# Ledger of designs, part 240: VH-VL binders against q8ixk2r445to577

Target 1, 133 residues: q8ixk2r445to577
Amino acid sequence: FFGMLQNKGLTDYCFDYNPPDENQIVGHQVILYLCHGMGQNQFFEYTSQKEIRYNTHQPEGCIAVEAGMDTLIMHLCEETAPENQKFILQEDGSLFHEQSKKCVQAARKESSDSFVPLLRDCTNSDHQKWFFK

## First folded at step 10 (VH-VL)

Design S27 (framework fv_retifanlimab)
Fold by ESMFold2-Fast, scan of step 10:
Structure S27 (fold): chain C 133 residues (1-133), chain A 121 residues (1-121), chain B 111 residues (1-111)
Amino acid sequence: as target 1 above (133 residues)
Amino acid sequence: QVQLVQSGAEVKKPGASVKVSCKASGYTFTSYWMNWVRQAPGQGLEWIGVIHPSDSETWLDQKFKDRVTITVDKSTSTAYMELSSLRSEDTAVYYCTRERKYYLSYAMDYWGQGTLVTVSS
Amino acid sequence: EIVLTQSPATLSLSPGERATLSCRASQSVSYYDISYMNWFQQKPGQPPKLLIHDASNRATGVPSRFSGSGSGTDFTLTISSLEPEDFAVYFCQQSYSTPYTFGGGTKVEIK
C-alpha cells in the first residue's frame, strides 16, 4: 500500500514525519497531523517486509519501536527488516507491532494539543484502526 | 436537501439473499461514510457496518462479516447492502444512514426511510 | 464490544415535566475532552433522528429543551419540559469504536 496512513477514530489525522533538520532525518518521533494530501511528510509505503517506509529522503527511513518504549521513531531502513520495524496491517485495520505484541493507537501528546501514534494493548478501538488513502 | 431513499420491502425464504439499495441526493456522495443499521420488530438498533463511497473502504460487525457485503455505485450515488444465507432472525427494518464528521467524531445525521425484510418459510 | 445500558426502560411522565434518561457504557467512550456518545429519538414507524452528538452538542434544529451531559462511562439526556411530541423512544449510541453499539432504549410515555 502507498499513501497517507489515516486513523479511523481520529478523523482527518494521518501519520506525519517532519524532521527538524534534513541532516538528521532519523531518531525523531512520528506524529499525527491533519491530512493535507500534498504527500512528502505524510506519504508512506507499507512493504512486503511489513515495514512502514518514509521514502522522501535518502537513505530511506523506516518506522521502529525500541524495546521497552511505546513511541514510534524513524530509523534507517535495512536490507532485511529487523523485528522492531515490522508492523502487521491486519484486515480490521489494526497495526500490530510484531516484536512487542502491541497495537498502534492514536493518542494525544502529554500536555499539548498534538497527537502521536503510540503502542498500546490491542483493543477494538477505532483509534487503533488505520487505512491508506 | 439531503435525502436517502431505500428500495421497497422484501419477503424472502430462509437461505435466500437480499440486496437493499439506498440512493443518496442533496450532498456530495463520496464525502460521507454510509452506515447500515437494522432493527428487528419491537427491538433495538443493531449496527451492521459502514462504507466510504470514495474508495469502498468497509468496516463490518464481525457477526455479519461472513454474510454481508456492502458496496456503492458512485455514478448513481447509491449504496447497497447484501445479506446472504437469510434466517428468520434477520427479519428487520434495514436502514442506511449517512455519517457526518464533527472534527474528531462521527454521528449518523440523516437516515433512509427503512426497508422491511421479512424472512419466512 | 462496548455494551450500553439504558435506564429506566420506561419513563411515565406528563407534559411539562422534566425527563432524565441514563446511559451507562461497559467501558469509557471518551478520548481526552471528547465523549463519543450520541442520542437518537425514534417515533413509531419512523427512522431514528439524531438529537445529540458528542455527549452534549445539540444537532441542527433540535429544541433547546434537549440537553446531554456526561463523560467516560456515565451519560444523561435531559428534556427540561416535555412537549407532546417528545413522547418517543430514546437510544444512546457510541461511536468510540466499531462495532458501533446502541443502548436498549428508554421509552418516554404519557402518564
Scores: ipSAE 0.007, ipTM 0.559, lowest interface PAE 12.6, mean pLDDT 86

Design S28 (framework fv_retifanlimab)
Fold by ESMFold2-Fast, scan of step 10:
Structure S28 (fold): chain C 133 residues (1-133), chain A 121 residues (1-121), chain B 111 residues (1-111)
Amino acid sequence: as target 1 above (133 residues)
Amino acid sequence: QVQLVQSGAEVKKPGASVKVSCKASGYTFTSYWMNWVRQAPGQGLEWIGVIHPSDSETWLDQKFKDRVTITVDKSTSTAYMELSSLRSEDTAVYYCTREGRYYLSYAMDYWGQGTLVTVSS
Amino acid sequence: EIVLTQSPATLSLSPGERATLSCRASQSVSYYDISYMNWFQQKPGQPPKLLIHDASNRATGVPSRFSGSGSGTDFTLTISSLEPEDFAVYFCQQSYSTPYTFGGGTKVEIK
């Protein structure tokens, strides 16, 4: 799978990576933004190693969640994907982060009108269901 | 103008299959989710499922999972709903309906005229 | 699945009167400040017509006498002064989670 990773519950919102500095593509939080259909900062690849890759810049970025955290952060991809970078795209559209046993949910950023993907306990909510477009 | 035109009424025997079509016009077919909803005579509305025509991503109510197939033909802007192993309780008007896009949600904003499927011996 | 309960099942009123229709969900259908509750009107022999989306927003072309309110599990559709064309069945529907579900409907009939 590859393309724009869209949320079923927040209907026109897509995974978006827009770091403050185009020359520092790692270490920043992945956000959700209105799907623009142009690829670019919203183009992601789901790999056979269960990574969500950001291939727009070099070196390639891979989404990760650090132990005990709930935010999705861009890290450098590794030759062998570490466990904190593995997400299982399930049949029902859930993105299951096996290391934490939690699901990726579209969530509101504190004190803000903006949305971000965060790890939450798995539910049957459409806000935890994702698909490539 | 947006228009959804469905195929005509069907009469089927128990155990048969039926395939209902829904031809869309007046908008970009591949940009909107298409739902299927049914209504038994004198009864309420029951959601069957939804498909996105751009990639055929489909979400179904589990009670229909083993009997329903929803598909699209992008070249003709047509959605299809096929229901197999028909029973008398499947007698209903079947609707296709588009989900209009609002800032943070979808709502079924345009509906086909409905297709009556009668299952009787 | 989320169960929607509409009350009353039948509402008998005269033209010019106010109609208040209730829809209650078995669990919250709100996400932050957004409530994923829609209202439809259906007349005999016709498909449903969208009236209200996201609890309180009127669909295009819907008269101002129709209003929606509520959040969480408790929602209301109000028709401030019934016109002859408003006698119909009204359904609530949640789009918070699949499977999408509908209430059983409230029939607004002439008294």
Scores: ipSAE 0.496, ipTM 0.857, lowest interface PAE 2.5, mean pLDDT 91

Design S29 (framework fv_retifanlimab)
Fold by ESMFold2-Fast, scan of step 10:
Structure S29 (fold): chain C 133 residues (1-133), chain A 121 residues (1-121), chain B 111 residues (1-111)
Amino acid sequence: as target 1 above (133 residues)
Amino acid sequence: QVQLVQSGAEVKKPGASVKVSCKASGYTFTSYWMNWVRQAPGQGLEWIGVIHPSDSETWLDQKFKDRVTITVDKSTSTAYMELSSLRSEDTAVYYCTREGQYYLSYAMDYWGQGTLVTVSS
Amino acid sequence: EIVLTQSPATLSLSPGERATLSCRASQSVSYYDISYMNWFQQKPGQPPKLLIHDASNRATGVPSRFSGSGSGTDFTLTISSLEPEDFAVYFCQQSYSTPYTFGGGTKVEIK
């Protein structure tokens, strides 16, 4: 699968990665932003290793969650995906982070009024359902 | 037309709890955040918290966190704000208000008529 | 919490005059060129009414005599020529960060 990773509940919002320094693609938080249909900073690929790759520039980034954290951050992809970079896209649209046993949810950012994807206990909420388009 | 209709005025004694309702109509209830804001007589506006009806995600002002519970009933498109351990300084008009979505921002675009809660002995 | 300071507290003017209301934030409320500052009008016995969202955008049905400007920490609401119905209390409000906060209000009253 590849394309824009859109939220079912927050219907006009997609995964977005727009670091302030385009030459330093790692270490920043993934956000949610209005889907624009142009790809670029909203273009992601779901791989056979269960990675969510930021597939617009080199070097390619992979979404990761640090132990004990609930935020999704961009890291460099590795030859063999580490456990913190593995997400299971389930048939019901849930994006399950196996290492933490939690699901990715569209949520309000704690320190600002923007939206971000966060790890939360798994529910049947449409805010936890994602699809590529 | 978007409409938010709140429950009627309440008079409570110190130490009691109050539960105010806000019935929404004219839009998809589960698609918009619902805020609660209060205003003491002759004073300014004070934000209490916000809930998203789709999954009951809530954000509260820390000063209210131990006394306020915000809930929704999706089947009736109704939001509720319950405030416990009432004090005389909780006397205020309580408003529910919807957040309209504008790009990355939100603005409280529709407001209920307000519910006066009076706390007196 | 972000503190919003409105000035003046009271503005005494006559119909036809220009009103300029100030709102200052204790820290920047701008992000990606979006300023998370809203303005509300409130009349006695009524809930607040949204006038301006995102610093400068008029809400639906709001007359063109109302305009908002500013970014970062300094914001202004201008009423180019006061009409009788404009005498009210005006509040600024930031939606940049929770808890959301309001300014103390500016009362525009008849001189």
Scores: ipSAE 0.006, ipTM 0.616, lowest interface PAE 9.4, mean pLDDT 86

Design S3 (framework fv_retifanlimab)
Fold by ESMFold2-Fast, scan of step 10:
Structure S3 (fold): chain C 133 residues (1-133), chain A 121 residues (1-121), chain B 111 residues (1-111)
Amino acid sequence: as target 1 above (133 residues)
Amino acid sequence: QVQLVQSGAEVKKPGASVKVSCKASGYTFTSYWMNWVRQAPGQGLEWIGVIHPSDSETWLDQKFKDRVTITVDKSTSTAYMELSSLRSEDTAVYYCTREGKYYISYAMDYWGQGTLVTVSS
Amino acid sequence: EIVLTQSPATLSLSPGERATLSCRASQSVSYYDISYMNWFQQKPGQPPKLLIHDASNRATGVPSRFSGSGSGTDFTLTISSLEPEDFAVYFCQQSYSTPYTFGGGTKVEIK
């Protein structure tokens, strides 16, 4: 699958990666932003190795969650996907991070009206259901 | 003026399939989710599923997933719900209904007139 | 699946009286400060009509005598003074999680 990774509950919001410095495209948090349909910063690929890949720029980035953390951050992709970069897109639409046993949820950022994807305990909420558009 | 116009009543035998249509007008068809909901005579409402017409992304209640297909024809602004392997307990009025958007939430704001599907021998 | 329980099943009242309808969810249907609970009115031979969205917001054209309240798992629809056209069946519905689910309905009938 590839395209915009859209949330069922926040249906106008998509995964978005727009680092503030083009010379450091890794290490920043993935956010949610209004889906614009123009690709680039909202274009992701879900691979056979369970990676969520950002391939708009070189080197290619892969979304990861560090042990004990709940934020999704951009890391460099590796020839063999490490466990912290593996997300299982399940039939119910949940994006399951197997290493942590948590699900990706559209969440409100503290003290703001901005939204970000975060790891949370898996629930049946539509805010934890994702699809490619 | 938003309108959802559904196809007419159907009478089917057990084991047959039925395909109900819902023609939308008065808004941008590809910008809103379209739900299908049914109601058995004198009973409550039961959600079947929803489709987004822009890409045919579909979410279904698991109890219908092996018998229901929801599709759209963007050129005619029409949504379809096909239910196969019909049983007598599938006798119901079937509704299409649009999800209106309210900030970051959604509600079924416009409904079709309903299509009565009767399954009998 | 989120189960919605409406009570009472039937309210027998006269015009001018206050109606209070309850809906309880088997789990929270709130996301931060928004509760994904909607209310519909249905009259015989007609499709449901949206009355309240997100627990407390009246839909366009809905009279002010209708009000919704609640959060988490417990929700209420209130009709402050029943008009003849308000005798109908009322359903609550959660849009927090697919599959979306409806309550069993409360019939408001003339005494």
Scores: ipSAE 0.260, ipTM 0.807, lowest interface PAE 4.0, mean pLDDT 90

Design S30 (framework fv_retifanlimab)
Fold by ESMFold2-Fast, scan of step 10:
Structure S30 (fold): chain C 133 residues (1-133), chain A 121 residues (1-121), chain B 111 residues (1-111)
Amino acid sequence: as target 1 above (133 residues)
Amino acid sequence: QVQLVQSGAEVKKPGASVKVSCKASGYTFTSYWMNWVRQAPGQGLEWIGVIHPSDSETWLDQKFKDRVTITVDKSTSTAYMELSSLRSEDTAVYYCTREGSYYLSYAMDYWGQGTLVTVSS
Amino acid sequence: EIVLTQSPATLSLSPGERATLSCRASQSVSYYDISYMNWFQQKPGQPPKLLIHDASNRATGVPSRFSGSGSGTDFTLTISSLEPEDFAVYFCQQSYSTPYTFGGGTKVEIK
């Protein structure tokens, strides 16, 4: 699957990666932003290795979660995907991060209208359901 | 004005399939999710599923996943719900209903008139 | 699946009286400060009509006598003074999680 990765519960919000420096694609947090339908910083690919790959810049980036953290950050893709970069897209639309045993949820950043994907205990909430558009 | 017009009543035998249509007008068809909901005579409402007409992304209630297919025809602004392997308990009025968008949520704001499907031997 | 329980099943009242309808969810249907609970009115032979979305927001054209309240698992629809056209069946519905689910309905009938 590839395209814009949209949240079922959070109206019109997509995975978005817009690093401040185009020469440094690693280490910044993935955010959620209004889906614009233009691909670019919202274009992702779900691979056979269970990676969520960002191909807009070179070298290619892969979404990861560091041990003990709940934020999704951009790492460099590896020839064999490490466990922290593997997400199981399940039939119900959930993105299950097996290493942490948690699901990716659309979450509000503090009390603002700024949104980010975070790891949370798995529920059947539509805020934990994702699809490519 | 927003209008959803459904196809007419159907009478089917057990084991047959039925395909109900829902023609939308008065708004941009590809911008809103379209739900299908049914109601057996004298009973409550039961959600079947939803489709987004822009890309045919579909979410179904698990109990219907093996028997229901929801599709759209963008050129005619029409949504379809096909239910196969009909049983007597499938006798119900079937509704199409649009989801209006309210910032961080959706609500079914416009409904078709309903299509009565009767399954009898 | 989230189960919604409406009570009472039937409410027998006269015009001018206040109606209070309850809907309880088997789990929370709130996401931060938003509660994904909607209310519909249905009259015989007609499709449901949206009354309240997101627990407390009246849909366009809905009279002010209708109000919704609640959060988490407990929700209430109130009709402050029943008009003749308000005698109908009312359904709550959650949009927090697919599959979307409806309560069993509360019939508001004339005494």
Scores: ipSAE 0.101, ipTM 0.760, lowest interface PAE 5.2, mean pLDDT 89

Design S31 (framework fv_retifanlimab)
Fold by ESMFold2-Fast, scan of step 10:
Structure S31 (fold): chain C 133 residues (1-133), chain A 121 residues (1-121), chain B 111 residues (1-111)
Amino acid sequence: as target 1 above (133 residues)
Amino acid sequence: QVQLVQSGAEVKKPGASVKVSCKASGYTFTSYWMNWVRQAPGQGLEWIGVIHPSDSETWLDQKFKDRVTITVDKSTSTAYMELSSLRSEDTAVYYCTRDSKYYLSYAMDYWGQGTLVTVSS
Amino acid sequence: EIVLTQSPATLSLSPGERATLSCRASQSVSYYDISYMNWFQQKPGQPPKLLIHDASNRATGVPSRFSGSGSGTDFTLTISSLEPEDFAVYFCQQSYSTPYTFGGGTKVEIK
């Protein structure tokens, strides 16, 4: 699957990765932003190894969640996907993070109006349902 | 102005299929989700599913999953709902309805006039 | 699926009276400060008409006598002073999770 990864419940919001410096593409949090259809920051690939890859810039980034954390961070992709970089896109639209046994949910960041994908206990909420557009 | 115009009433026999159309005008068809909802005579409303016309992304109620197909024709701004293996319990008025976009949510703001589908021998 | 229970099934009232309609969800339909509960009005032979979206926001062209409130699982639609055209069936509907679901309806009938 390739394209914009859109949330079913959060109207017109997509996975977005906008690192402040192209020379430091990894280590920053993935955010949610209004879907614009122009590719770049919002273009992701879901691979057969269950990775969510950011291929817009080199080196290639892969979304990961560190142990004990709930935020999605960009890491360098590896030849064999480590467990913290594996997400199962299920038939119901959920993105299940195998290592933590949690689901990716669209969430409000702290007290701001900014949105981010976070790991949460799996529910039937549309805020945990994702699709490629 | 926004209009959703549906096809006319149909009478079908049990086991047949029916395909209802919904022609949209007055807005950008590919920018809004289109729902299908039915209402049996004297009963409440039952959601069937929703499609986004830009890419045909579809979400369905599981109870209809094996019998319903929702499609669109972008060139004519028309949505279709096909229901197969009809039973008498499928007798209902079928509505198409557009999802409006609000800050963080959707709501069904414009509705077609409805299509009565009667299933009888 | 999320079950919506509306009460009462029927309200018999006179023009000028206040109508209060209840809708209870089997689980929370709120996300932070937003509640994904909508209200529709339906008259015989017509499709439903959107009145309230996101629990408390009136849709375009809806008179100010209509108001919505509530969060979590408990929601209310209030008509402050009934006009003759307000006698209709009212449905609540959640857009929090697919499949979207509707309440059974409350019929507001003239006494």
Scores: ipSAE 0.341, ipTM 0.818, lowest interface PAE 3.6, mean pLDDT 90

Design S32 (framework fv_retifanlimab)
Fold by ESMFold2-Fast, scan of step 10:
Structure S32 (fold): chain C 133 residues (1-133), chain A 121 residues (1-121), chain B 111 residues (1-111)
Amino acid sequence: as target 1 above (133 residues)
Amino acid sequence: QVQLVQSGAEVKKPGASVKVSCKASGYTFTSYWMNWVRQAPGQGLEWIGVIHPSDSETWLDQKFKDRVTITVDKSTSTAYMELSSLRSEDTAVYYCTRQGKYYLSYAMDYWGQGTLVTVSS
Amino acid sequence: EIVLTQSPATLSLSPGERATLSCRASQSVSYYDISYMNWFQQKPGQPPKLLIHDASNRATGVPSRFSGSGSGTDFTLTISSLEPEDFAVYFCQQSYSTPYTFGGGTKVEIK
């Protein structure tokens, strides 16, 4: 699947990656931002290796969750996807991070008015349901 | 001006299928989710499902998933809801309704006039 | 599924009186400061009309006498002074989780 990865519950919010430096795309947190349909920082690819790829810049980025963390961070893609970069897009729309056994949820970033995708215990909330648009 | 115009009333026999249409105008059809909701005579509202016309992404109430198909025709800005294996208890007014967008949420802001589907032998 | 319980089922009042309608959810329909509760008005032979979205925001063209409040599981629709056109059935609806669900309705009728 390709396109904007939109949240079902937090309507009009999409996965967004806007690194401060286009030449250093690794290490920053993935955020949620109003879906704008302009591609670029909101264009992602869900691959057969269960990766969520950011192919706008070189080198290609892949979303990952570091051990013990709940935030989604941009890492470099690898020839064989490591477990921390694998997300199962389930039939019910949930994004299941198999390594942690948690689901990606649209969540408010602590102490701010912004939103970010975070790992949370899996629930039947629309805030944990995602689709490509 | 946003308008949703639905097809006319239908009378069907038990076991038949019905396909209701909803033609949208006055907005960008592919930018808004379209819901289907029904209401049996004198009863409350029951949500059936929703479709996004841009890619046909569909979410259905589990109760209907084996009998309902929701589709769209982007070229005519029309949504369709087909309900199969009709029973007398499916007699209801069926509504299409647009999912209006707000800053951090949505609500069903515009509704079609409704299509009465009567199931009787 | 999230069950919405509206009370009372019927509210008999005269024009000019205040109407207070309750909607209670079986689980929280709030996410931080956002409450995914909507209110609709329905008159006989007509489709529902959106009155309030996100618990407290009036839809376009809805008179100021209508107000919504609440968060979590407990929500209220208030009509400060009933006009003749306000006698109708009112439904609450949650948009927190699919399947979306509606309350059973509260009929506001002339006393």
Scores: ipSAE 0.008, ipTM 0.646, lowest interface PAE 8.5, mean pLDDT 87

Design S33 (framework fv_retifanlimab)
Fold by ESMFold2-Fast, scan of step 10:
Structure S33 (fold): chain C 133 residues (1-133), chain A 121 residues (1-121), chain B 111 residues (1-111)
Amino acid sequence: as target 1 above (133 residues)
Amino acid sequence: QVQLVQSGAEVKKPGASVKVSCKASGYTFTSYWMNWVRQAPGQGLEWIGVIHPSDSETWLDQKFKDRVTITVDKSTSTAYMELSSLRSEDTAVYYCAREGKYYLSYAMDYWGQGTLVTVSS
Amino acid sequence: EIVLTQSPATLSLSPGERATLSCRASQSVSYYDISYMNWFQQKPGQPPKLLIHDASNRATGVPSRFSGSGSGTDFTLTISSLEPEDFAVYFCQQSYSTPYTFGGGTKVEIK
């Protein structure tokens, strides 16, 4: 699958990655922003290795969750995906991070009006359900 | 090496406008956010806003939205901050500052020397 | 907007002494285990210089006597043994949310 990775509960919001520095495309947090339908910074690919890959800039990035964290960070893709970069897109739309046993949820950034994807205990919430558009 | 060089001091009357420049060198101008911060004499720092030179995307403190315009000239690697309808309380040193990147954050790592703007009758 | 309160306003010490500066935020500036709090040093007639980013990380060239700590709403900048060049004003600043905001500053002055 590929396209804009949109949230079922927050239907107008998509995974978004637009680092302000083209010389450093990795190391920054993935955010959620209003879906614009043009791909670009919101275009992601779900691979056979269970990666969520960002191909808009070079080098290509892969979403990861670092040990001790619940935030999704852009890392360099590896030839064989490490466990911290593997997400299982399940039949119900949940995006399950095997290493942590948690699900990706659309959540409000604490004390702000912005949204970010982060790991939370898995529930039946539509805020944990994702689809490619 | 990274340098930010600002225009010289200005003296303005209440109601006038002032435009401060910030010329960048030593890095790729279009790849970093540029902040504007001011400091009244003997007082603390106040954030005005930020612009990304690649597309002129700007974020401003709402206190300044009606009076501040931030722009860039890519051909000269220069950022500008224009403040209109000047008041005596706008007397301050105005700084430009580049937003450097760290593991999961941004911090203003290089600053211009500052431009003193004095608003007096 | 997030309000940052620094204390004390002035700290009068001699070279060799330990300085402890506080910064409190009106709301959490941490997102999980990351704290978006920066510290700047400013001397008269000069622009601020970045000292600490992300609460505890020293900026390039900053001496090891400077250390930052804290999370959530409570942050501390410590100078383990003051050198003559350390007498300056120190500002905390949050990069958690725009508008970015600064504390009122703590002046570390020679006794």
Scores: ipSAE 0.009, ipTM 0.529, lowest interface PAE 12.6, mean pLDDT 86

Design S34 (framework fv_retifanlimab)
Fold by ESMFold2-Fast, scan of step 10:
Structure S34 (fold): chain C 133 residues (1-133), chain A 121 residues (1-121), chain B 111 residues (1-111)
Amino acid sequence: as target 1 above (133 residues)
Amino acid sequence: QVQLVQSGAEVKKPGASVKVSCKASGYTFTSYWMNWVRQAPGQGLEWIGVIHPSDSETWLDQKFKDRVTITVDKSTSTAYMELSSLRSEDTAVYYCTREGKYYLSYGMDYWGQGTLVTVSS
Amino acid sequence: EIVLTQSPATLSLSPGERATLSCRASQSVSYYDISYMNWFQQKPGQPPKLLIHDASNRATGVPSRFSGSGSGTDFTLTISSLEPEDFAVYFCQQSYSTPYTFGGGTKVEIK
């Protein structure tokens, strides 16, 4: 799958990555922003290795969650995907993070961007359902 | 027609808790964020928090985090705000308000009539 | 938190006059071309009523004499010709980040 990774419950919002410095794509938090369908900031690829990649033509950015954290951050992709970079996109649309045993949920953030994807206990909430558009 | 109907006025002593209800009708309750906002007599508006009824995802202003619980009952399309450890400064009209969806954002488009909570010794 | 400062606190005008109300944010509430600033009208004994969303878009049923403008940190609500029913308190509110915050209000009163 590839395209905009859109939330079912927060229907106008998509995964978005816009780091302050385009030459340093690592270490910043993934956010949710209004889906626009035009910039590379919202174009992601879900790979057969269960990675969510930022750059589909030269995929080097992979979404990860550090141990003990609930925020999704951008890391460099590795030849063999580490466990913290593996997400299972399930048939019901849930995005399951294997290492933490939690699901990705659209949530509000007390920051300038307002919304972010966070790890939460898995529920059948539409805020935990994602699809590629 | 969208309506938000709140519970009646409450008079409480300092240290007590109060639970205000907000019954929604005229739209799909689980599709919209529900905010809680208060207004002290003759003063401005203060945001308390918001909940999404589909999964009970809740965000609160930090100053209320230790004293406020927001919940929903999907079967009755009702939102609740419970404020504990009441102080005289909590005397205010409490409003529930729905966030309507616009192409690029959200706005609090429908408001309940308000519930006056008076805290006095 | 984002602080919103409204000015003036009170605006005394006669029916037919133009009202201009200002709201200044402590930091930008815009992302690209979208400004997350809303305006509300409140009359005594009533809940607030949404007038303007996203800085310049009128809410359903709001008369055309109401208009909003601005971006970044500086926003304006304009009432082109005051009607008797427009004498009320007006609040700006940002939806850019949580916690949502409101300005202190501008009271538009009859002179």
Scores: ipSAE 0.007, ipTM 0.631, lowest interface PAE 8.9, mean pLDDT 86

